# VH-VL binders against b7kms5, part 193

Target 1, 80 residues: b7kms5
Amino acid sequence: DTFETVRNTIRIESEVDESLRQLCHEERITKETWLEAAYLYLCEKPEELAQVIQLAQERLSQRKAIADYKRAKTMQERFL
Short names: E, the ipSAE of ESMFold2; O, the ipSAE of OpenDDE; V2, 0.75 times the mean of E and O plus 0.25 times the DockQ between their complexes.

## First folded at step 10 (VH-VL)

Design ua3 (framework fv_maftivimab; at its last look DockQ between E and O 0.32; V2 from the best seeds 0.00; counts 0 for: pae E 11.9 > 2)
Fold by ESMFold2, look of step 11:
Structure ua3 (fold): chain C 80 residues (1-80), chain A 121 residues (1-121), chain B 106 residues (1-106)
Amino acid sequence: as target 1 above (80 residues)
Amino acid sequence: EVQLVESGGGLVQPGGSLRLSCAASGFTFDDYGMNWVRQAPGKGLEWVSTISWDSGSTYYADSVKGRFTISRDNSKNTLYLQMNSLRAEDTAVYYCAKDIFRYDSWTLDYWGQGTMVTVSS
Amino acid sequence: DIQMTQSPSSLSASVGDRVTITCRASQSISDYLNWYQQKPGKAPKLLIYAASSLQSGVPSRFSGSGSGTDFTLTISSLQPEDFATYYCQQDYSTYTFGQGTRLEIK
């Protein structure tokens, strides 16, 4: 093995994951190689990388809000 | 490597108080919710309390509500459980446990080794 | 309050056996179910989350299935290190654990 890899668990929104799995299947690649390629491609494109980072920050905020909502909703259902 | 180490357990009289601590390392502590789960000797697991990553939300099992207080100090990577008005039924090993993902809910991927609390006259 | 009932409460099996443990919720919890393994004197270890998702570092012989009220943990070929107590746990509302299933060496 000439590439060192790091084992990670990531959580992806289900509709995005389904679309990405279909793309990877059709192109006969893996999600891991797609993620690596996407990052390496963007490293050469500062403006595009900045836009991706902005979108990632927005999605991070959305995930935090959804997690807060789910916890609050389950507490509400306990008292109904 | 994620590591959680509980301390502060011991023998206490009914009506007494203890403060448990859980020292965390190997992850960004202030991105994750934290939990206490207990296990009475020879019995199953019982959730006790949960605190959000920023301490903005706390949750308690009915059996401890009003007597126990969960807190955290993100500058020290430490989770706490203040236990007041202790009863014999609070006798258990107390585990701290981490939420599985950043800003996720309630699945517990890493647990400490536990600290024993014994409430007896 | 959602009750979680595991079956069986205890089970004897041999190395190499296929083992199934079931968990039933008192109301639908969609796929908000987790499985933990606990060895004597040790803390629980997460095996499965979201009913069927395998936690990182857990051997592929473990699998989970089910949704709604009925869930199953399966060990496809039992290994010596798999003798332990197994707990299901829902996180749909708050959380509650099943009473546990003790898996022993036959």
Scores: ipSAE 0.000, ipTM 0.623, lowest interface PAE 11.9, mean pLDDT 84
Fold by ESMFold2-Fast, scan of step 10:
Structure ua3 (fold): chain C 80 residues (1-80), chain A 121 residues (1-121), chain B 106 residues (1-106)
Amino acid sequence: as target 1 above (80 residues)
Amino acid sequence: EVQLVESGGGLVQPGGSLRLSCAASGFTFDDYGMNWVRQAPGKGLEWVSTISWDSGSTYYADSVKGRFTISRDNSKNTLYLQMNSLRAEDTAVYYCAKDIFRYDSWTLDYWGQGTMVTVSS
Amino acid sequence: DIQMTQSPSSLSASVGDRVTITCRASQSISDYLNWYQQKPGKAPKLLIYAASSLQSGVPSRFSGSGSGTDFTLTISSLQPEDFATYYCQQDYSTYTFGQGTRLEIK
């Protein structure tokens, strides 16, 4: 009669978080239920799921590039 | 399971050279960055060097820059550390560590058993 | 360079105790902090990442908290296997470890 749940901590882009928070407020839902619904919906839509995965891969690559840039900048500044 | 096995440590004289190896298994080696972290006897952990998944980026601690070279062979799932101009201060257990990108940073999630390097006359 | 300072350098405790170890960064690192456990003669083991996230397989008695410059690792009920040296480490830029805190049997 109840869902078995796990607690997860995630880090997302602040603009995306603000937009999602506003959507959840306006629609009277929570971020956790939106995430569950979005994932379950996409699992039934293979073509849309593939597009979302591609976008996710692109965003991950961008975040890795930013983190790499931060490391390179830190190393460069140490020698100044 | 993830497994990292270091080798190549030993006794070397100051000014000498040594090459360490780390054999990786249990994960897709060429998807992850690799690292060397050392620990002098009775002391704490010190990061030594990092290499990206594609060898496109390498980073070194100031104490080893110009003397050590990190490299990898993705076809052999092996990480290397070439150590030149060794000093007594380089005496330490050298650990191989895998990273994983999460939360916008690379976390060292798995470590090998370490290999002892002793630089002594 | 980001410096990491741990306190205390050593502490003695008994099984069942609640123990707290602290770590301070020389500049703000947000939540880019990890905690490792190292037993004598063994490699370090990741316990906590992103300041407060428990690594899979690590007992729930371990917890982390903090952000910015001040961080804590807490063991809610110390077990015999928890006597070890604990290290904090920032991954905000490259990697810097604290000097370690040795947890010893009282």
Scores: ipSAE 0.338, ipTM 0.827, lowest interface PAE 3.3, mean pLDDT 90
Fold by OpenDDE, look of step 11:
Structure ua3 (fold): chain C 80 residues (1-80), chain A 121 residues (1-121), chain B 106 residues (1-106)
Amino acid sequence: as target 1 above (80 residues)
Amino acid sequence: EVQLVESGGGLVQPGGSLRLSCAASGFTFDDYGMNWVRQAPGKGLEWVSTISWDSGSTYYADSVKGRFTISRDNSKNTLYLQMNSLRAEDTAVYYCAKDIFRYDSWTLDYWGQGTMVTVSS
Amino acid sequence: DIQMTQSPSSLSASVGDRVTITCRASQSISDYLNWYQQKPGKAPKLLIYAASSLQSGVPSRFSGSGSGTDFTLTISSLQPEDFATYYCQQDYSTYTFGQGTRLEIK
């Protein structure tokens, strides 16, 4: 079997990345195949998918808030 | 399909005022920050202003701070730029651009076709 | 403010050529670097984000690399529709653009 891949840059929260890396190492899989497998699994589990989406939305909100703070701080520092 | 359509550009005298609008469609407008970026004739791109998704934060380039005001009406899916005390150096095509949050930062993923502002006596 | 400097400011190339454009930041911006394409009379279009990630719909002949202060946009085999002006942009701190690189047909 052959397939094409798409290159993506992904930034993962440090603690989550570490635990995921450890899991992948122990199970002899990769982050890429983990993400693919997890997505495909959830596509067949609508309730679980909804829960994951909700959690992802909450985490995104936090990241956006942090980014907004960084913007504000940068604008202040520009005058220093 | 994401669409951004700027309007309100035109000829104005130095010291005058102008209000630009950007009509957005094809995405959930109130989920994204919006931006104005301008380009003087034959020159490069210059960021002008940013407004957060909830209008809670606004940011301005030093060149326009105190003269320009960015705002939005999420009920109308419209972005605005109030330009006061206009100067010759403000002459440019003004683009509205949509933010997207990826890789833990903001990127301008869609742009309008722009509206021309000419400041001349 | 972070200054972005592109090189060269302009270059001529032929269809099929490999083209490289560089962008340098005045300080480290990690990989918070984007590339845009703009054709005359048209709005800019996002090509690359996060220094090396290809925007959806962009041909694979475009690629980006680099981190810190030095970045590169590469077109592996230039096509007629690729003649345009290209801009790098940092989003590490506000939005600062390079001065642009005009890619002309030889």
Scores: ipSAE 0.393, ipTM 0.867, lowest interface PAE 1.2, mean pLDDT 93
ESMFold2 (binder alone), look of step 11: mean pLDDT 92; pTM 0.928

Design ua30 (framework fv_maftivimab)
Fold by ESMFold2-Fast, scan of step 10:
Structure ua30 (fold): chain C 80 residues (1-80), chain A 121 residues (1-121), chain B 106 residues (1-106)
Amino acid sequence: as target 1 above (80 residues)
Amino acid sequence: EVQLVESGGGLVQPGGSLRLSCAASGFTFDDYGMNWVRQAPGKGLEWVSTIKWDSGSTYYADSVKGRFTISRDNSKNTLYLQMNSLRAEDTAVYYCAKDIFRYDSWTLDYWGQGTMVTVSS
Amino acid sequence: DIQMTQSPSSLSASVGDRVTITCRASQSISDYLNWYQQKPGKAPKLLIYAASSLQSGVPSRFSGSGSGTDFTLTISSLQPEDFATYYCQQSYSTYTFGQGTRLEIK
């Protein structure tokens, strides 16, 4: 067999995960196949792919900002 | 693909100064935070300092605060550690390490080979 | 400052053994815990991040578990190349390493 897969672990917002789990249950698909299908679909839609990338960049920036804030806060708390 | 190469280590007397460099290649340097981690002979790892991708924030271990300064030149893909008022206990191999942001946390995913700093009279 | 304590400081094992090392944080760090492997004369290598996520290219015999203050690194079937020193590291604030666990051939 030429079929090759990799095992991935991802962390996403709990409410997004709950919504995706419900969708997968209702449609009788798996999160793995949904992710593959979504990516492949978007690769054929350049304008839509660009919008998704922009949203991903915004979400990543927000998470980084929160992490940096927490790091700065814990460092400052040592001196108070 | 990713490479980090440290340089600038050597022998220095107590109270002296030394500047370490870390040349980075194989990734977009200005997208990632950088770190210095040291290891005294026969001892464990000790985090020394962190600098954000844009130099907007820097953090230091209490043992080096006020004596060491971390900086970077994104145009040269180079990280620096300026070490002043060196003490015998600063004797260590100094590693350059790249941050990666995953799982809402920072991890050191790639390390350089290290450069030896010996503080001795 | 968050202190990290590893146990044991050293252990001896044979090829094929299941090896477990533990790491304790002085306060809760959720799952912001990384594991590194270091061979003599070499730089550390990332093995596990976020307590249980395997770094790409690392053999599946390595696994991590835990959250809060207590964490474990397990090697399910020890190989000759696994004899090294292992370090845990918290990334909850800045970084603090454990003192290391040296894994030696029995």
Scores: ipSAE 0.312, ipTM 0.827, lowest interface PAE 3.8, mean pLDDT 90

Design ua31 (framework fv_maftivimab; at its last look DockQ between E and O 0.10; V2 from the best seeds 0.00; counts 0 for: pae E 13.8 > 2, placed apart)
Fold by ESMFold2, look of step 11:
Structure ua31 (fold): chain C 80 residues (1-80), chain A 121 residues (1-121), chain B 106 residues (1-106)
Amino acid sequence: as target 1 above (80 residues)
Amino acid sequence: EVQLVESGGGLVQPGGSLRLSCAASGFTFDDYGMNWVRQAPGKGLEWVSTIRWDSGSTYYADSVKGRFTISRDNSKNTLYLQMNSLRAEDTAVYYCAKDIFRYDSWTLDYWGQGTMVTVSS
Amino acid sequence: DIQMTQSPSSLSASVGDRVTITCRASQSISDYLNWYQQKPGKAPKLLIYAASSLQSGVPSRFSGSGSGTDFTLTISSLQPEDFATYYCQQSYSTYTFGQGTRLEIK
């Protein structure tokens, strides 16, 4: 065995995780190997990588916006 | 290096209040969730409270809900715990602890030295 | 409402021994299980996360295994500095610690 691996936890949206798990089951692969393959593939495709990065930035922004909305809503409720 | 320094512990009578502070350095504070964990003398660890990196959500153990308030000031890299209506069973060392991963809350990789809170008459 | 039960509650062993500590969850927690070491008068230190991932700077004599409800921390060759209390902690739903296992070195 020549591969050195690192094991980490990640958080994935429930519907995305279910779909990815089903894909991995059907294809007889793991989420870990899918993630590695996806990244290695994108490293060879600069324009596709840029699109994936843009989507990732949008998803991160959505998480921050939801948090900001809840914070603003809480401030309004505290002053009512 | 990551450093967490708690302060504000002390002796207080039942029904009293204390405010704990945790000064953080050595990492990007507003990328990480922060936690309070306590340990009564001679006893095990008990999670107390968690706050998200952006203050968007706060979580509390049932034993402290309604009495304790967690907050953070990201401009000062400081975590707080306001403790009201203190009881004898709140006597413990209180640790400040950092989540291991950015934007996640699964595992505590760095802990402060703790500050002692004693609730007794 | 996940209960974590450690076994044994205390243990005495000699330098060089292989030591095993067990943690059981009241429901499946997949691999969302961490192990911490706490020496007297000190804050806890993370040893293992995600059941089997060794934290940076932790000696390789420490290892973790398990998934679902049953988890094990192993020290392959006990050293004098391993005298401590060990805690498991589930991170599947909030945080719950086991009651701890006190390890004494003969």
Scores: ipSAE 0.000, ipTM 0.614, lowest interface PAE 13.8, mean pLDDT 85
Fold by OpenDDE, look of step 11:
Structure ua31 (fold): chain C 80 residues (1-80), chain A 121 residues (1-121), chain B 106 residues (1-106)
Amino acid sequence: as target 1 above (80 residues)
Amino acid sequence: EVQLVESGGGLVQPGGSLRLSCAASGFTFDDYGMNWVRQAPGKGLEWVSTIRWDSGSTYYADSVKGRFTISRDNSKNTLYLQMNSLRAEDTAVYYCAKDIFRYDSWTLDYWGQGTMVTVSS
Amino acid sequence: DIQMTQSPSSLSASVGDRVTITCRASQSISDYLNWYQQKPGKAPKLLIYAASSLQSGVPSRFSGSGSGTDFTLTISSLQPEDFATYYCQQSYSTYTFGQGTRLEIK
């Protein structure tokens, strides 16, 4: 069987990326196939999927807060 | 489909006040920051103001700080811009624009068609 | 404040041409750079975000590159519908737009 792929660029928090990279290396898989497998697994596990989504939402909120803080900080700095 | 519809524009004298509204639909309004961007006739785009999704923070361009106030009513899916002490240089089409957060920064992914504000004696 | 400077301010080109527009930030903005297209009497449209990521629905002939202070928007083969004004925008500190580049038919 053959399949088409889509190239994606993603930004992963550095500590998570390092941990994931290490896992993939040890298990002789790639981050790509890990993400595919994880998603497919969760598609069949609605409760687990809901938990992952909640965690993802929390992490997004944190990222937004950090970005907003940077905005505020840079605006303050122009007056210094 | 995401829709943003501005209203409230018109002719006003210098020193006067005007309140713009932006009606949002097609997305979860209270999840996204909102912006006002203006464009003077024949000129470029100028960011005016931003309000966070939770209304906890607002940001203003120096050109409007102290005169303009951005606010939102999430229960009405509406963004506002209260403009006081209007000046001739405030004459512009005013756009409302939606934020989206990607790659650890914001981008304006959807814009309204704008409402024209003319400040003239 | 962060100033954004585009070059050129205006450009004449023909259908099929390769077109490049540059944008320079007064300080490093990492890759927090967006490109917009605006046609007369219309609202701006997002083309590129994060310097090089193509917005959904935008033709692949559009591409962006750069980081830090220097950025470029490239149209590989200009189409009739591409004649418009283009703006770069930093999102490192709130928003600031370049002055715009008007792309006209030669």
Scores: ipSAE 0.470, ipTM 0.879, lowest interface PAE 1.0, mean pLDDT 94
Fold by ESMFold2-Fast, scan of step 10:
Structure ua31 (fold): chain C 80 residues (1-80), chain A 121 residues (1-121), chain B 106 residues (1-106)
Amino acid sequence: as target 1 above (80 residues)
Amino acid sequence: EVQLVESGGGLVQPGGSLRLSCAASGFTFDDYGMNWVRQAPGKGLEWVSTIRWDSGSTYYADSVKGRFTISRDNSKNTLYLQMNSLRAEDTAVYYCAKDIFRYDSWTLDYWGQGTMVTVSS
Amino acid sequence: DIQMTQSPSSLSASVGDRVTITCRASQSISDYLNWYQQKPGKAPKLLIYAASSLQSGVPSRFSGSGSGTDFTLTISSLQPEDFATYYCQQSYSTYTFGQGTRLEIK
């Protein structure tokens, strides 16, 4: 029995990272295995998966809005 | 499969106008920002303009501000660049490029084949 | 306006070589730096985003590093299809490209 793996890089909110890192340390698991377990668990829970997707969409929209605001501010400073 | 196809390039005299189009397919056009990037013959890439997914904001390079206008028609999955008061230094291949938002920043993940604009008499 | 300076303007290398291209920003741009590859007569292709993240479908021999003002693109073992022009681009404000580095067969 063997697993083929792929290396991924992610960027998450620092407070979320701190909380997750502490959880992994206390439970003696890794971020990689926690991510795999969380996804697999949610795939068996369609209603909870839908809620997680909704939250993810909201967080993405907020980050895009902040980035667009910063872009607009930078352009405004160049011409003002 | 993402595809971007530019059209509308050609030969135009200094002071003239030209309108470029970019037909998009293979993704939800309304969800992504779009860009024009140009490249003069034998030279490097120069960002020209950006438009937000909903037309809510537009940005221009200093070299084209006041002369070029970027717009989009989300119902037709088409991006436009209206170029006025054209100069010899606007001669370039014009690329349409799709934005993607990753790591709290924007990146150009797909590009069209380009359309050649030549400003000469 | 943020200026991007690439070096070298061109370099010659052989298949199997380790190749390094550098890019410098006129001010700190954190890790908002992308790398593109352009082959003659073709549109650019995204290789790396956020300074070090490999775009899906791009071979693992490509890697990026750096933050702030100094950035590097490395090809660990050059292949024939890698001969092209490479561009860095800041995305911290809008976009500014470096001048490009032409990678040629030695």
Scores: ipSAE 0.376, ipTM 0.849, lowest interface PAE 3.0, mean pLDDT 91
ESMFold2 (binder alone), look of step 11: mean pLDDT 91; pTM 0.935

Design ua32 (framework fv_maftivimab)
Fold by ESMFold2-Fast, scan of step 10:
Structure ua32 (fold): chain C 80 residues (1-80), chain A 121 residues (1-121), chain B 106 residues (1-106)
Amino acid sequence: as target 1 above (80 residues)
Amino acid sequence: EVQLVESGGGLVQPGGSLRLSCAASGFTFDDYGMNWVRQAPGKGLEWVSTIDWDSGSTYYADSVKGRFTISRDNSKNTLYLQMNSLRAEDTAVYYCAKDIFRYDSWTLDYWGQGTMVTVSS
Amino acid sequence: DIQMTQSPSSLSASVGDRVTITCRASQSISDYLNWYQQKPGKAPKLLIYAASSLQSGVPSRFSGSGSGTDFTLTISSLQPEDFATYYCQQSYSTYTFGQGTRLEIK
């Protein structure tokens, strides 16, 4: 009866994590089941899936810009 | 696939020089920092040198400062290590390793197979 | 420079065992800690980065934890291919590796 599962480690924005934790608490579900349900739901909705992918690409671009800045700064400071 | 291939190792006498090369493929070479890490026979890993993606900054372990020079040629996707004034203690397998910055942290995500440098009289 | 000390230096275990290797930094390094696996005659392979993040393609039986000065690498159910030497490495200030932990067949 139990589904075979895998463990995934993911790092997400603190604000998003806090909001998701509150949602899961109020609705009596877990983050893992919310993730599974959200993905499965979106796979059946191509237009909504495309919008989510676009948001993900935008967030990745923002994170890359911040990471590149931190990368350059950390490289300089790491090797004093 | 990412591939790093080292060459240039060999036997050299104390006080001699060697130049190591690392040929990179499978990724955008000029977007990443590169590193040399060595391992003496039967011993652990020791970081030797780092060069950033545009050659603007180079860094060295205290044990090699003033003797080794790291450089890169982004047009050839090749990393180099010029090793001068070699000592018996420099005997090691030298690995080329790719840098990556993820989750505000630096890590060496891909490594070459290494090239053996033996400094012996 | 930051010194990294691993414990134990060697460990004997059997297939199916839960194995834990520890790593201690001489000063706080936040979560700037990586774990590598090296098999005899081979180059090191990245397992864990940022203390707890699993590298793509690495089996889920590997996990990392810790922050500050104390870190652990855990293999939940040891497989034959896991017998190797494991290294921790800090990336907070330059790069420093631990001395390595050799995982041997019991």
Scores: ipSAE 0.017, ipTM 0.682, lowest interface PAE 6.1, mean pLDDT 88

Design ua33 (framework fv_maftivimab)
Fold by ESMFold2-Fast, scan of step 10:
Structure ua33 (fold): chain C 80 residues (1-80), chain A 121 residues (1-121), chain B 106 residues (1-106)
Amino acid sequence: as target 1 above (80 residues)
Amino acid sequence: EVQLVESGGGLVQPGGSLRLSCAASGFTFDDYGMNWVRQAPGKGLEWVSTISWNSGSTYYADSVKGRFTISRDNSKNTLYLQMNSLRAEDTAVYYCAKDIFRYDSWTLDYWGQGTMVTVSS
Amino acid sequence: DIQMTQSPSSLSASVGDRVTITCRASQSISDYLNWYQQKPGKAPKLLIYAASSLQSGVPSRFSGSGSGTDFTLTISSLQPEDFATYYCQQSYSTYTFGQGTRLEIK
């Protein structure tokens, strides 16, 4: 019960994944434990948590823009 | 909690018009795209229309282009579908659905209960 | 217009069975595929997004796989509440649904 876990899958930018893999290798930790530690740490630091949330919102907006562009491009190609 | 409540459905004759509304609550309405999806009795789901968060982009299924208009009023947290020149094949339950962009993919994560539109003479 | 074809259109199964439903796109859609469950008289419910990501609150017996044109939804051990119609949907260019697969009690 104390070590009960859930499986999930996440998709992140390849350059970020490569950098995170390097960090985890050098520090001898896993991505799973990094994610848990980062979240728990930030929950105790409201100012840092706010900065991370802002960055996440900005990254999400960029991905939305790319998806909208792909949608529009595909729709246009249907006619022309 | 996210809630979407459709209204405006009913019985209409071929060639008539109806305006559907979808009242949204429980999320920041103007941050998300909205959709209409319909389902004819005993049939599958058919996407009808999409509108972006700021109304800058609208998309329509070929079957409704030129007849239906999707719009939104972000100050009222409300989505609309203006349906003109209605045909018997437009008979369906119309669902309002919120989209979201996650993991580089668009999904319809919350749906309303639907409102029935019957086009019959 | 991207067409989505599901197979089979209907199937019968028993509680405890492993059930597999397939979806095929008329062109490559990468992993921009979602799966929905619809029970009679109710709105659809999101199960899987981005081909393989499980929606929060959905039981782990549901899983999705595939990329490009061929996709699969699997229910590892069917429960009574799983009898429903399942729809795939591409989100690469607007939205197109498959025709649905009706899962019925054997």
Scores: ipSAE 0.006, ipTM 0.686, lowest interface PAE 9.3, mean pLDDT 87

Design ua35 (framework fv_maftivimab)
Fold by ESMFold2-Fast, scan of step 10:
Structure ua35 (fold): chain C 80 residues (1-80), chain A 121 residues (1-121), chain B 106 residues (1-106)
Amino acid sequence: as target 1 above (80 residues)
Amino acid sequence: EVQLVESGGGLVQPGGSLRLSCAASGFTFDDYGMNWVRQAPGKGLEWVSTISWDSGRTYYADSVKGRFTISRDNSKNTLYLQMNSLRAEDTAVYYCAKDIFRYDSWTLDYWGQGTMVTVSS
Amino acid sequence: DIQMTQSPSSLSASVGDRVTITCRASQSISDYLNWYQQKPGKAPKLLIYAASSLQSGVPSRFSGSGSGTDFTLTISSLQPEDFATYYCQQSYSTYTFGQGTRLEIK
């Protein structure tokens, strides 16, 4: 009856977090178990997993672009 | 394991030029941004320059803009810093540092040993 | 540009002490703040990123807190290997380091 678990702290978009919180509340599950179930399910579906990875890559690129924009804007303000 | 090894430091006259290299291993070099950070003897850390994974973006500290050029060769896993018009105040240990993007921001997660640049007559 | 000021510039402490070092940004940087440790003759080592996240392999006695302009690094029970210089660094707009805090044996 022992569990081996790790504690993860992650940062996600507030709108996504709110939507996920609502889903978990409505279905009476936790964010931890939803994440585990989603990953395990997708590991059995290579084509669907590939689509999720593509979306993740797009979202990562967007977040990097936003961070770069913030850096560039702050640098521009210094010159103005 | 991640390793960064700087080279190219030495003694140079004011107004001279020097090119530093940083050899990277233990990670996929072309997936990460790279940085140069310096430290004058007995002083604090000063960020010098950043280059993106694809060389598409470069940033410089005001103190070195127009004089220093950061570049990289992803085929050789090597980062460079071309230093021109060197001044006494450029005397420092120059560190190579690996960038990583976590929590929507960049941090310097691994550093090299540093190479000493002395600008003196 | 964004200036980082640390306080104190130096402090003396004994093994077992709780030590706090503060860092202030000249403008809001949200939680884009990192802490580094540097021992004499060595390269800096990342301790904390995103204001409060502990880097893998760093002892749990180190913790960070704060947001906006005011940040702290805490060492809950100082060990002999913790005597070093500590630097904060903003990553909101490229990078700027604080001037450093030298932690010395009392």
Scores: ipSAE 0.183, ipTM 0.798, lowest interface PAE 5.3, mean pLDDT 89

